# VH-VL binders against Cytochrome c oxidase assembly factor 8 (COA8), part 4

Target 1, 167 residues: Cytochrome c oxidase assembly factor 8 (COA8), of Homo sapiens (Human) (q96il0)
Amino acid sequence: APERGAERRDTAPSGVSRFCPPRKSCHDWIGPPDKYSNLRPVHFYIPENESPLEQKLRKLRQETQEWNQQFWANQNLTFSKEKEEFIHSRLKTKGLGLRTESGQKATLNAEEMADFYKEFLSKNFQKHMYYNRDWYKRNFAITFFMGKVALERIWNKLKQKQKKRSN

## First folded at step 4 (VH-VL)

Design nb3 (from na38 with light chain S96Y)
Fold by ESMFold2, fold request of step 13:
Structure nb3 (fold): chain C 167 residues (1-167), chain A 122 residues (1-122), chain B 111 residues (1-111)
Amino acid sequence: as target 1 above (167 residues)
Amino acid sequence: EVQLVESGGGLVQPGRSLRLSCAASGFTFEDYAMNWVRQAPGKGLEWVSGISWNSGDISYADSVQGRFTISRDNGKNSLYLQMNSLRAEDTALYFCAKDSRYFLGTGHFDVWGQGTMVTVSS
Amino acid sequence: QSELTQPRSVSGSPGQSVTISCTGSSSNIGAGYDVHWYQQHPGKAPKLLISGNSERPSGVPDRFSGSKSGNTASLTISGLQAEDEADYYCQSYDYYLSGWVFGTGTDVTVL
């Protein structure tokens, strides 16, 4: 029996365990957000007749996705950890407890939290500069190979058109 | 079988130049970043330089910046290190190392050569 | 920092467990970059032992394990054997230096 598709009733993934790409899909799929990075991973399609150029493009994209996933997973962890440490330090300085009388974690107001956001951005400025540089280097290579694959596909269509005419 | 073979080492005087080569076989050379690592006699490993699969990203250790130039020829499956203005502290066994990734910074060195010895002495 | 800090030497009896520490900084291990470990016997090229903090390549015995937390990574050799006598190096990437950094190296001795 033919497969229905990647999703039961929606046009986008729902991010639950029952989501699966179709077995006979001819397209890349976007999965649910990764637990740690919050980025939606691409599930890459591998055609049966993948050319060497197409394979290299796919591998460049796979490596770049893994790099990007790892970077943001680590940044999200660092942000959460340093945010809690900042809140703890400021509450201690004010002589306040770590929890409200209802048992929930005490927080700082938006004005107080602005100091944390400023400090975090300043502390991580150079790290993000180097991330952006590496992102551009990767994206240039990927974009270049997307163009090469597109030209290869046009050439193959023209070659098949010429072959059919000669038959 | 995956193999890296370094060559071009030797005894030279300070201030002179050498060019190291690394011949790769048994894998698709153009799909991986490549690195040079050195080890002075009786000392630890020191990363020297790395180059991405397409030569679009190149980096050097501070100790060799401006004196050494890494390059690659994907058509010849070869990695090179041009070493200028050599100093006594450059004396080391120089290894060629295959990265596991296209780009620098996210891989590991899964294949190493046996090294070529460079001795810089009067 | 241009080097990751390791103890100069560690030793253990056969069958004992030894642990090698590798301490970096906020621009390398502390920035979330993976730590890799290499084993080097005298007169030989280094060999990959652990990648991605804890991944063991095919052919590496189960007695080798790795971990990472904060600025520090650890390599543990459980069930120490005579052939484990070697130098061990950790490695990570440093975004400030835009390059790889190795640890200072640890000489493991089996007593």
Scores: ipSAE 0.641, ipTM 0.848, lowest interface PAE 1.5, mean pLDDT 87
Fold by OpenDDE, fold request of step 13:
Structure nb3 (fold): chain C 167 residues (1-167), chain A 122 residues (1-122), chain B 111 residues (1-111)
Amino acid sequence: as target 1 above (167 residues)
Amino acid sequence: EVQLVESGGGLVQPGRSLRLSCAASGFTFEDYAMNWVRQAPGKGLEWVSGISWNSGDISYADSVQGRFTISRDNGKNSLYLQMNSLRAEDTALYFCAKDSRYFLGTGHFDVWGQGTMVTVSS
Amino acid sequence: QSELTQPRSVSGSPGQSVTISCTGSSSNIGAGYDVHWYQQHPGKAPKLLISGNSERPSGVPDRFSGSKSGNTASLTISGLQAEDEADYYCQSYDYYLSGWVFGTGTDVTVL
């Protein structure tokens, strides 16, 4: 009996997009959409003279990005699984096979799929509400720190101008 | 060395209040969420409360909601738990636990204190 | 408070492999939140054993491994040693509770 190879369920690797920005870049880069989350990751620039405030801002943004990537990767996986289960269930109820006579994958009509989307959104409504709440909390904190970093940069520029005038 | 030291535990009567403190050292306290976890004698671990790095996010277990208040002073590297309306079921060893992240829910608890014992008895 | 479900106890002889299961719900492990594992010896504070489902912190032996599938996580201890006798707790985050949840704990005994 051929040993049915245990289909290694590809646990979605925490696939940090292997996109490497150019080494000489002095700005943030936006990568291609992640395979699982469909979110475009930001590759944050690290200046040579990064201030403690700038570093903290970068870390806050990185953590929030990782959080978003994980959430949407899992949500998309759940969506895909439930969609497939729904299709299979409906086809079975109709007495239809998973494949048409032409060998194509059997599909549901747009109206039936609309029912799936409605049910899925309804089922996940609370989860999305909590996500949105946490998204705002994180982004408000980040925005506040962006303001602090902006003020620090202005102050540092003013100090440099004063030193140049005194010499 | 990274260290958490809990204090403020003791024997109290039901309905009384107690304030726990946790002193943090050896790391940048303001860069991490902090948590309280308790363990009743001979029982498992129970998460009590968590606070984000900037106190912008606070959460409580249902068992302590409305009775306990978590707070932090980043200038003093200190975490606090104000416990009001204490009950016999609140009897536990209370641990201070450091999160690995700024925000709640995405990290893990990488550093624990030794705990402070709270006994609620008549 | 919804706890993650663990077996009460697991036992094995020295050198054997034991596995501890941790079963959650659609609001925690099943929602895709990571599972972490802690080891606690009697009279000691918990120690992080596994983070992010399968990552081992520095100083944790390679005989400890973690995995996750669906609503269930597993901790495997291979080559069981006398020093592995302890309580083990899984942990995850629950979005409905907006908080952390621990497993019921598993007592591991070395026979």
Scores: ipSAE 0.857, ipTM 0.947, lowest interface PAE 0.6, mean pLDDT 92

Design nb8 (from na38 with heavy chain H108W)
Fold by ESMFold2, fold request of step 13:
Structure nb8 (fold): chain C 167 residues (1-167), chain A 122 residues (1-122), chain B 111 residues (1-111)
Amino acid sequence: as target 1 above (167 residues)
Amino acid sequence: EVQLVESGGGLVQPGRSLRLSCAASGFTFEDYAMNWVRQAPGKGLEWVSGISWNSGDISYADSVQGRFTISRDNGKNSLYLQMNSLRAEDTALYFCAKDSRYFLGTGWFDVWGQGTMVTVSS
Amino acid sequence: QSELTQPRSVSGSPGQSVTISCTGSSSNIGAGYDVHWYQQHPGKAPKLLISGNSERPSGVPDRFSGSKSGNTASLTISGLQAEDEADYYCQSYDYSLSGWVFGTGTDVTVL
């Protein structure tokens, strides 16, 4: 994660997306895929004038990202371990070694691997069903709060416009 | 000072109802899931029910499903447990526990109340 | 099935290390859910000792440590002291029950 340096630019938020340097970011930043989950994390921007409602939205999004990162990191690990166990078991049943004559890992053909993929999907169906349910509950709440933040910003803009006209 | 104070326990006859309350202070109650945990005399901890920050996710242990109802009032910083059709095996000290997360399933219970005793006997 | 398995009791002399195991299933610990640990002295409410498998909250002595592998988690108390005499519970989440599960509890005795 980029460290914060001294403020060098006075950049106001705009309605148009643009890239800011990592030392000072005016926007959420999408990083490279995480090593374990293969998901791109969002690095959330915290503005100096973040409202309590905006803070709550950001925290909900952060918790959901952490949850999602953890789930897929664990799922990818499980997939890799079970895949290797399946290949090892089938090679042993066939009387074959774990490595080819060139030293590379032995594998099964596509037809043989189809049994693994089918079994893995079936075995993990219930786990993914509960994941999807929880994903929707989290994202429904986040979407609701995005709407609340949008209304708050519109209201504050209208209130500021009225004050400027009265001057 | 983060604090949870349970109340509403007492002696009741089997088949009757009782409502437990938990008053929260010292933290933003709406930002956390909440849970009830019970402990029968001389026994271990048993999770009873949990409720997400917005009441959008509610879960019950199988032993209380259909008889107990968890609820919260974020405006009053309060958690509730309505216990209907009470049985002798529901006799326990009932703890209110603060979850560390908004939603159920990824947090831990970082603050506990002292508990309120529920005794169900004829 | 709705409980994580712990030994009923563990004992050690002052200064020794003791380890408490916590064994779950493929729908809780084995599914990758974290394990948390609580200490309970007689007549007191439980207190968080370890969160997220291995994290100590502020105020918990560093003689308490936790780990997790496969379906099993462990709590280790190094340098056992008289005040560590208490009941200890592990906890995880179970997606098939849509709820929290606690371990059966372990009575730690200091000899």
Scores: ipSAE 0.626, ipTM 0.834, lowest interface PAE 1.5, mean pLDDT 86
Fold by ESMFold2, look of step 4:
Structure nb8 (fold): chain C 167 residues (1-167), chain A 122 residues (1-122), chain B 111 residues (1-111)
Amino acid sequence: as target 1 above (167 residues)
Amino acid sequence: EVQLVESGGGLVQPGRSLRLSCAASGFTFEDYAMNWVRQAPGKGLEWVSGISWNSGDISYADSVQGRFTISRDNGKNSLYLQMNSLRAEDTALYFCAKDSRYFLGTGWFDVWGQGTMVTVSS
Amino acid sequence: QSELTQPRSVSGSPGQSVTISCTGSSSNIGAGYDVHWYQQHPGKAPKLLISGNSERPSGVPDRFSGSKSGNTASLTISGLQAEDEADYYCQSYDYSLSGWVFGTGTDVTVL
């Protein structure tokens, strides 16, 4: 019977916009960056002969991707909102309008913006610390299952070799 | 059908121990995190503890940390809660709840048991 | 300890709409964690009503809807019916506690 196994590739995806993986693809695909999280989603291949270990690995990766996408989508929204609020507050303190003479959004100099970046990182330190802890727990499990799948594939190869010798 | 059945509740004196069990059926138990939630008589819901699909991530409410131990046996489709040094404040109906996810923190509780009553009284 | 704040009770007549608020903090709802809602009739186990802020599981009537903005989530029951008389709890995750937190609960009365 033809093999429809999953040869996993860590290859760069085809592009950043309007990418749709082939319906009959035998590989995972990396899509363009998500609009909100700016992370590239993986489009997972489900082979016809997927083992229970391979299925578990895929599901763990899918859930971790969803978690990661949600975290960074929210973090990017928070960053954008707080950056705008910071600029507005500092311009107001200086007695300046929110827009330049030409109607474009007013901004702050690099030193003032550095203050925002430092404050944002300090404010969000604990949230990012707990994110990193969760990231390690998830990726440890994924790495462990990658090892188990690799050993399963070796064992299946040896089982096939034993079958040929006994026949 | 998807089902969670708690057992092991009862009347116990303060300072003693009790072990709750939750038998799961109708779904792939090892693919989901599991949680214990309690409700004191006439009060609201309080999350007690959660455990990831592989027991690699375990968390406790501050009120029970150091006294309660959550565990699971994926081979027996069972969730457990060992409750030591019980106090009157631990008196509650204890629910077993299925998480929608492998890991803690991103899911919701889509299946609940009917609960087992724990009464801590002298 | 840490709880999401809900009104103690809300009431409405049959056919009316009621809204239950759920207010958290910067370590839970304000950190971007989803809010889930559970319905509990007297003497019964809680039942999932809304997941992921606004998703209804199958079997939940479309008169239940949810939303979230900032530190606050809302559950709206449009077209109240007698069977909606129950306790309602919101839930979110709190990264600082490394655990789930429930709201204080809201007793919905249908007049």
Scores: ipSAE 0.638, ipTM 0.840, lowest interface PAE 1.4, mean pLDDT 87
Fold by OpenDDE, fold request of step 13:
Structure nb8 (fold): chain C 167 residues (1-167), chain A 122 residues (1-122), chain B 111 residues (1-111)
Amino acid sequence: as target 1 above (167 residues)
Amino acid sequence: EVQLVESGGGLVQPGRSLRLSCAASGFTFEDYAMNWVRQAPGKGLEWVSGISWNSGDISYADSVQGRFTISRDNGKNSLYLQMNSLRAEDTALYFCAKDSRYFLGTGWFDVWGQGTMVTVSS
Amino acid sequence: QSELTQPRSVSGSPGQSVTISCTGSSSNIGAGYDVHWYQQHPGKAPKLLISGNSERPSGVPDRFSGSKSGNTASLTISGLQAEDEADYYCQSYDYSLSGWVFGTGTDVTVL
């Protein structure tokens, strides 16, 4: 009875970094690189008196982070998969096994791999262009809201100073 | 309650123009990307157009590109779709849909209106 | 516009499990964008059923589940009920369109 190889559902798990910042943290924390995206997640601090504008900024940053994590997780998975397929295909064409005599995973030489990288980059060029476009859009939005939050904070500080002078 | 209400649908002749409106309530309209989706009678859903929170990013389906214009007035909590050079194939129920994600969208459509019917017929 | 491919119809008896597939391209599902599912009853607006491949909004029964693998997403309805008779649409973002693509829709019939 042929063992039905359990197709490992390469569902990129929503790699919520298991890193939990200390509960009493008053700062954003940077977690370790995610195993799929290789991006370091930021754990955003939520102030007790978070303004609506600060909340919007935080949410935008969070969504942008999630978007980035997802994109790169999938990109890395695709890359890894296609790389492996390329290697296997080339080894097969060469009449070589997937493992060396020493039991190590057979690899291709740098020149052969260069062909893969070139092809992969070419194939994904448009995807990367659109990613970059969207990345800039998101970051511009974030920057815009950062500016607004900064102005709000300045204004609030000025109001507080005026109130203290009036009392 | 979060609500979207479409209006402006009707019967029009081919080549004419129509403007749809969507009134949003129950949420901060200016924080979300908005979309138009249409459904021809007895057909599936077709995305028509999307607009970011500040109108800085606008996109159209190929089927409506150059003919339709999406716009928004955040002060009025309103989304619009100006439809020019209408064709018979534009006959559909037009839904406005709210993106679940903030500002630039790319989430899912978590709130839908009931739709407004556009019929293009000679 | 490149629509996501769904079966035209799926049918099952009450209590059975049915699965709807949604196949995309390299510019949408295959690019790693999430798949969302909507349920639409006749004469009603679409309702969000599944978000982010597998997340269920509040009020959606546990019998609905979503998954994604490669260029294909799946919606599974376990324990099919009469009320589940509806059209189901998958949705994904397409970077080449800078917009959304819907599936062709699947009519689910409860026999």
Scores: ipSAE 0.687, ipTM 0.870, lowest interface PAE 1.0, mean pLDDT 91
Fold by OpenDDE, fold request of step 13:
Structure nb8 (fold): chain C 167 residues (1-167), chain A 122 residues (1-122), chain B 111 residues (1-111)
Amino acid sequence: as target 1 above (167 residues)
Amino acid sequence: EVQLVESGGGLVQPGRSLRLSCAASGFTFEDYAMNWVRQAPGKGLEWVSGISWNSGDISYADSVQGRFTISRDNGKNSLYLQMNSLRAEDTALYFCAKDSRYFLGTGWFDVWGQGTMVTVSS
Amino acid sequence: QSELTQPRSVSGSPGQSVTISCTGSSSNIGAGYDVHWYQQHPGKAPKLLISGNSERPSGVPDRFSGSKSGNTASLTISGLQAEDEADYYCQSYDYSLSGWVFGTGTDVTVL
């Protein structure tokens, strides 16, 4: 009896792309697109003298990135699954096999696929609305802290200039 | 040490109001979203309300919507829950819970208080 | 209020392995949100046991493990010990509520 290979359910490893930026980098790096989300991860630079405010900003950006990666990874998986199910269902209804006579994977025409896309978008409309809402909230917070960090940096530069003039 | 201490619980009649407080210490309170969770006697956990770091985002469970108001004072490291129009079903131990993530609370609850008991009875 | 579905109780002998399931909906676990687990002993506040589906906080024994697949998450306790007797709750974010949903809770007893 052939041992049915346990189909390793590729649980989408929450593994952020193991892209490691060069150790001597002094700036943020953009990695290759993630396999599941298709989003390019940002590897955030951590300065040696990171201020508490800069740390907060970095953490917020990182959390927001993780949130985005997770959302799109799951969305893409759901989309792919539902698309395949739709194709199979429609082919079955048409009395067609999953493979053509030439052995190729049977596909649907553009019009039939348009119906799938419309249905998928309609079904996920609320989910996308909430995503967009939360996306704006997160980015607003990030922008706010970016402004604060910018002001802090300006202030620190001014203090350093004053100290140099006094000596 | 990171600590949350709830207060303000007690015995109240139906239709009355009560205000709960949670005092936070050991962490930068203004950086985290905060939550209220309740547990009726012998029952499970129920999320009640959440508030973001700057009070810009507030959410409620359907069971308390329109009756409860969550608020915070970052200067006092305090979280509040104003409970109006109390019902018997609101009888529970109320926990203050800290979100693990910064500012916009979408994480897990990493710190809990010991809870304050609210009993609504005639 | 939509709760995550857990078995009411799970029991095992010392040294055995027990698994607690947590089933959600399309607006929480099924939407891809992470599942977190809490342990609660009688008369105590809940304690974080598992975060982000499978991550163990510092101080949590390795006999506790979490997993997630589809709209269902699982907590496994291997090598069950007497101190593991407690209530266990799963939690997930729900986008439709803009808040959190807890599981119904599972009472774990050690026989």
Scores: ipSAE 0.635, ipTM 0.853, lowest interface PAE 1.3, mean pLDDT 91

Design nb8 (from na38 with heavy chain H108W)
Fold by ESMFold2, fold request of step 13:
Structure nb8 (fold): chain C 167 residues (1-167), chain A 122 residues (1-122), chain B 111 residues (1-111)
Amino acid sequence: as target 1 above (167 residues)
Amino acid sequence: EVQLVESGGGLVQPGRSLRLSCAASGFTFEDYAMNWVRQAPGKGLEWVSGISWNSGDISYADSVQGRFTISRDNGKNSLYLQMNSLRAEDTALYFCAKDSRYFLGTGWFDVWGQGTMVTVSS
Amino acid sequence: QSELTQPRSVSGSPGQSVTISCTGSSSNIGAGYDVHWYQQHPGKAPKLLISGNSERPSGVPDRFSGSKSGNTASLTISGLQAEDEADYYCQSYDYSLSGWVFGTGTDVTVL
């Protein structure tokens, strides 16, 4: 039977891993790599006594995870599709079939594949530059709030310890 | 009830300034990016400017860059647009729009105000 | 481009299906950014119709559906009704402009 602690978890966004943390856990969990983005999603724990500051930090992290997961899922899909199209185009130019005599997918040699990698990186340079800029903006805000939460927790621990001693 | 109410529009001469305000209610204003969108009479929608939840990320359409300034006051649940050096092509109905996200670029505009009209003519 | 391309108008009879295209570039829709759709009746503010390419907010009828492929998104209105007569705008983000871009708008007429 599920306990109340396990019921306080947010679910991952659509299209993210189906991993489910232990129902009784009171910690964030890092799941296996998502099939599409190849990133490990965080499955956030929502404590019963979550402060407003802790809640904002969690929401900032959740939104950034969703953004990052979607970006890399799209980039990985585009990479795979363009790679296959490049290979098929070059094989047809060489008069070769799309499969070997053993039934395995035909491929290109390393020098030929280097042309693909160079072209792909060049096409996506500006897109990744703007991704990096946005990544830093998001992570600066998150890091700042992580510090604020850490200080809040220290102060609350000291206040509780002081109250306990005075009684 | 989630609401956005724009104000501050009016008739102004070219080269003059005007300040628009948008009062938000019914949601946690500080948890969302905010945007201004305009619509010239008989024309389509044009995004003008956006501001992230903490004002740490601000962007402008090229047509208004350097002339308009977006700002927000999370303590007053208010969004602002300072419009300087107004031109005839700035004549439009200006909408305030709530973003669905903290940061710019990944959300959608789920709540809109009714707009405030700005007319720039000599 | 600072605008996404939509047809100027489409029309259909009640009960028919109409589709509105929205075509962008490699810096917006082609870069993988989602497309959102808004409905605007005359004299009214825009209203969110579709988010995230295909997600319908609560209160939007099932006859509205969206999809995206490559540089192009589509909004389909099946079972067209008189109240669907309005302007429709697509929207995406453009990383090169660091800003939102709207489509040119489509006037849907119910015959």
Scores: ipSAE 0.634, ipTM 0.841, lowest interface PAE 1.5, mean pLDDT 87
Fold by OpenDDE, look of step 4:
Order: structure tokens, then C-alpha cells, then sequence
Structure nb8 (fold): chain C 167 residues (1-167), chain A 122 residues (1-122), chain B 111 residues (1-111)
């Protein structure tokens, strides 16, 4: 009975980084690169007295991170798949097997692969343009809120100093 | 309770304008993108327009581009759709739909209003 | 407008399983955007049924399941009940349109 090759469910894993920061950490942690996106996830610290502005900033950052993880995970998967299909197609056209006589995976030369990269970039150009646009929009919002949070923190420090001088 | 309530629908002649409103309650309105979705009688769902939490990103379906304007007032927990140059094909039940995210494109519509009927007829 | 393609109707007997397909393009489902599913009963607003390809919101029965592969997503209703008679719509985001796209809708009938 031919072993039905388990179709690897290319379920883009919900990039829940398996990295758990220490419970007593009071700062953001950077995890190892995600296996699909190759992006390093940030585990955001949640202070006990998180202000509404700080919370909003954190949520915006979290959403943007998830967005980035998903985009690049899918992009990398698509790239890998199309690359493999290209290689297989070209090898077949050349009458070459998928494996060399030495049992190694057959590869294409640099010139042939250059054609693939050019085609892939051309095909995905618009997708990357939209990504970049959205990236700027998201990061602009985040940066704006970073400024707001910074101002809030300064103001709170000033209020505390005034209260200490009055007592 | 999380709720969306649409208003402003009615009968209008072709070429006229109408403004729809959606009142949001039960959630932090400014933390979510908002959308308009319409459904013509006996037809499927059609996305019309979306606006991000801060109005920094706005998008329209091709069918309404240049005629409709989506806006929001976060202070009033309200979403609006200004519809100009109305056509017979704009006849539909218009739903207000809450996005699950701040920005467009990565969320889903987790809360829907009951809709407001817009009828464009001569 | 680019719509996701669904079968017009699907029918099954009580207790049976039915599957609804949703086929997109390289600019939406094929681009890796998630697929969401909505249930709509006659005269009612749509209700979120599945989010993020396979996640069930609170209150959605376990008999509803979602999956995605390539350019196609699927909604499976196992143990079909009379109350499942409704229209079902898939949804995804299309980067080329900078907007959401819905499926053509599927009428599910319980025989």
C-alpha cells in the first residue's frame, strides 16, 4: 500500500511564539526568529499600572507585529513553494531528474535562478508596494502614540515632584 | 452589550444624496476599524467601505469610489457614510460592521448592526 | 468586483456533514489572507461563525469547522441541524483592492 504522503498542511501557524519570557520580567523580550516569518517576535511587558495610552500603544504594536509576522510567513512560504516548482519545472524541461547521481537534490545554476528571482519580484511588486504603504501607516500611528506616552510620563513625573514639594 | 445601530436610510431618487449613521455602544469605539457592508434584496453581501480606528486609512469598493465618503467621530462613537450620486444599484440594506482590529485587512467583522434600508428609485 | 466563489447551494439531511468551499485568487486567499465565515438567517444580520480560517467565536457550536489550503477555504458543518439552514458567506481581504471581499454566498438547506 503506497504510503499516502502526509500532505503537510501548510497551515500558516498562528505565530504564537513558543518563547515565554520569565514571569518576573519587567521589560519587553525579544524572542528567537520565527521559523516561518524569520522575524523576531517581541513579548510586550504589561505593567500593573498601565495607562490607557500605554495600553493603546501596546495593542497597536501587538497588532502590527502580528500583521508583519503573518505577511512574511506567507511571503516566505509562497517564495519557497514557487522556487521549488520553478526548479522542478526547469529540471523536467532539461530532462534531468530531481536528484543527481550522487543522490543530492538537483539544483539550477545561478543564471537560471536569476530568472526566477526577477519573475518573482516582478509578480510580487504590487504586493510589496501595498505592504510598504501599510507599514508606514501603522508605524506612523505607533510613533505618534510613543510620543504621547512619553509626554504623559513626563507630566506624571512633574506632578509627583510637585506633590513631594508641597508635603 | 455591544451594539451597532444604523440610521438614515430611506427612499431617494437617483442622483440624490443620503447620509447614513451608525451609533456604536458597549465597546471602545476608537480601538476598532469600522466598515459598511450592503446587501441588495435577495443578493449576497458586498463590502462598501472601511475606515481605520484613527481615520488614517480609508478604502472603498470600486462600485462606490468617488461617490461615497466614509467618516467617523470617535467622540460620538459614530460612523457615517455620505452617499452622493445615488443609483438604482445602490438599493440595499446597509450594515454597519465592527472590525476586530485597529487597522483594515487583518481582522474580521465580529459585530453587525441590523441594517438600514436604502431604496433608490425614480 | 472580485468575489470569492462559493457553491450556490448545499443540502444535507439532519445529522449529515456538509462542506462549503470558498475559492479566491492570488490577491486574497492565495496571498495568505485569512478567511472568515458568516452565517445569515433570513431577515437577520450576518453573524460571525469562523474567524482566522478555523477559530470559533464563543457561542459557535463545535460542529462548525473551518480550514484553508492554497486559494481555497472550506467550512464544514457536521451533524447538520434544522437551525443551520441559512446563507453562509466567506470573507477575505484583497490587497489589490485595498478592501474586503465576500463570497457569493451559499444557501444551506436541511432536507
Amino acid sequence: as target 1 above (167 residues)
Amino acid sequence: EVQLVESGGGLVQPGRSLRLSCAASGFTFEDYAMNWVRQAPGKGLEWVSGISWNSGDISYADSVQGRFTISRDNGKNSLYLQMNSLRAEDTALYFCAKDSRYFLGTGWFDVWGQGTMVTVSS
Amino acid sequence: QSELTQPRSVSGSPGQSVTISCTGSSSNIGAGYDVHWYQQHPGKAPKLLISGNSERPSGVPDRFSGSKSGNTASLTISGLQAEDEADYYCQSYDYSLSGWVFGTGTDVTVL
Scores: ipSAE 0.805, ipTM 0.919, lowest interface PAE 0.7, mean pLDDT 92

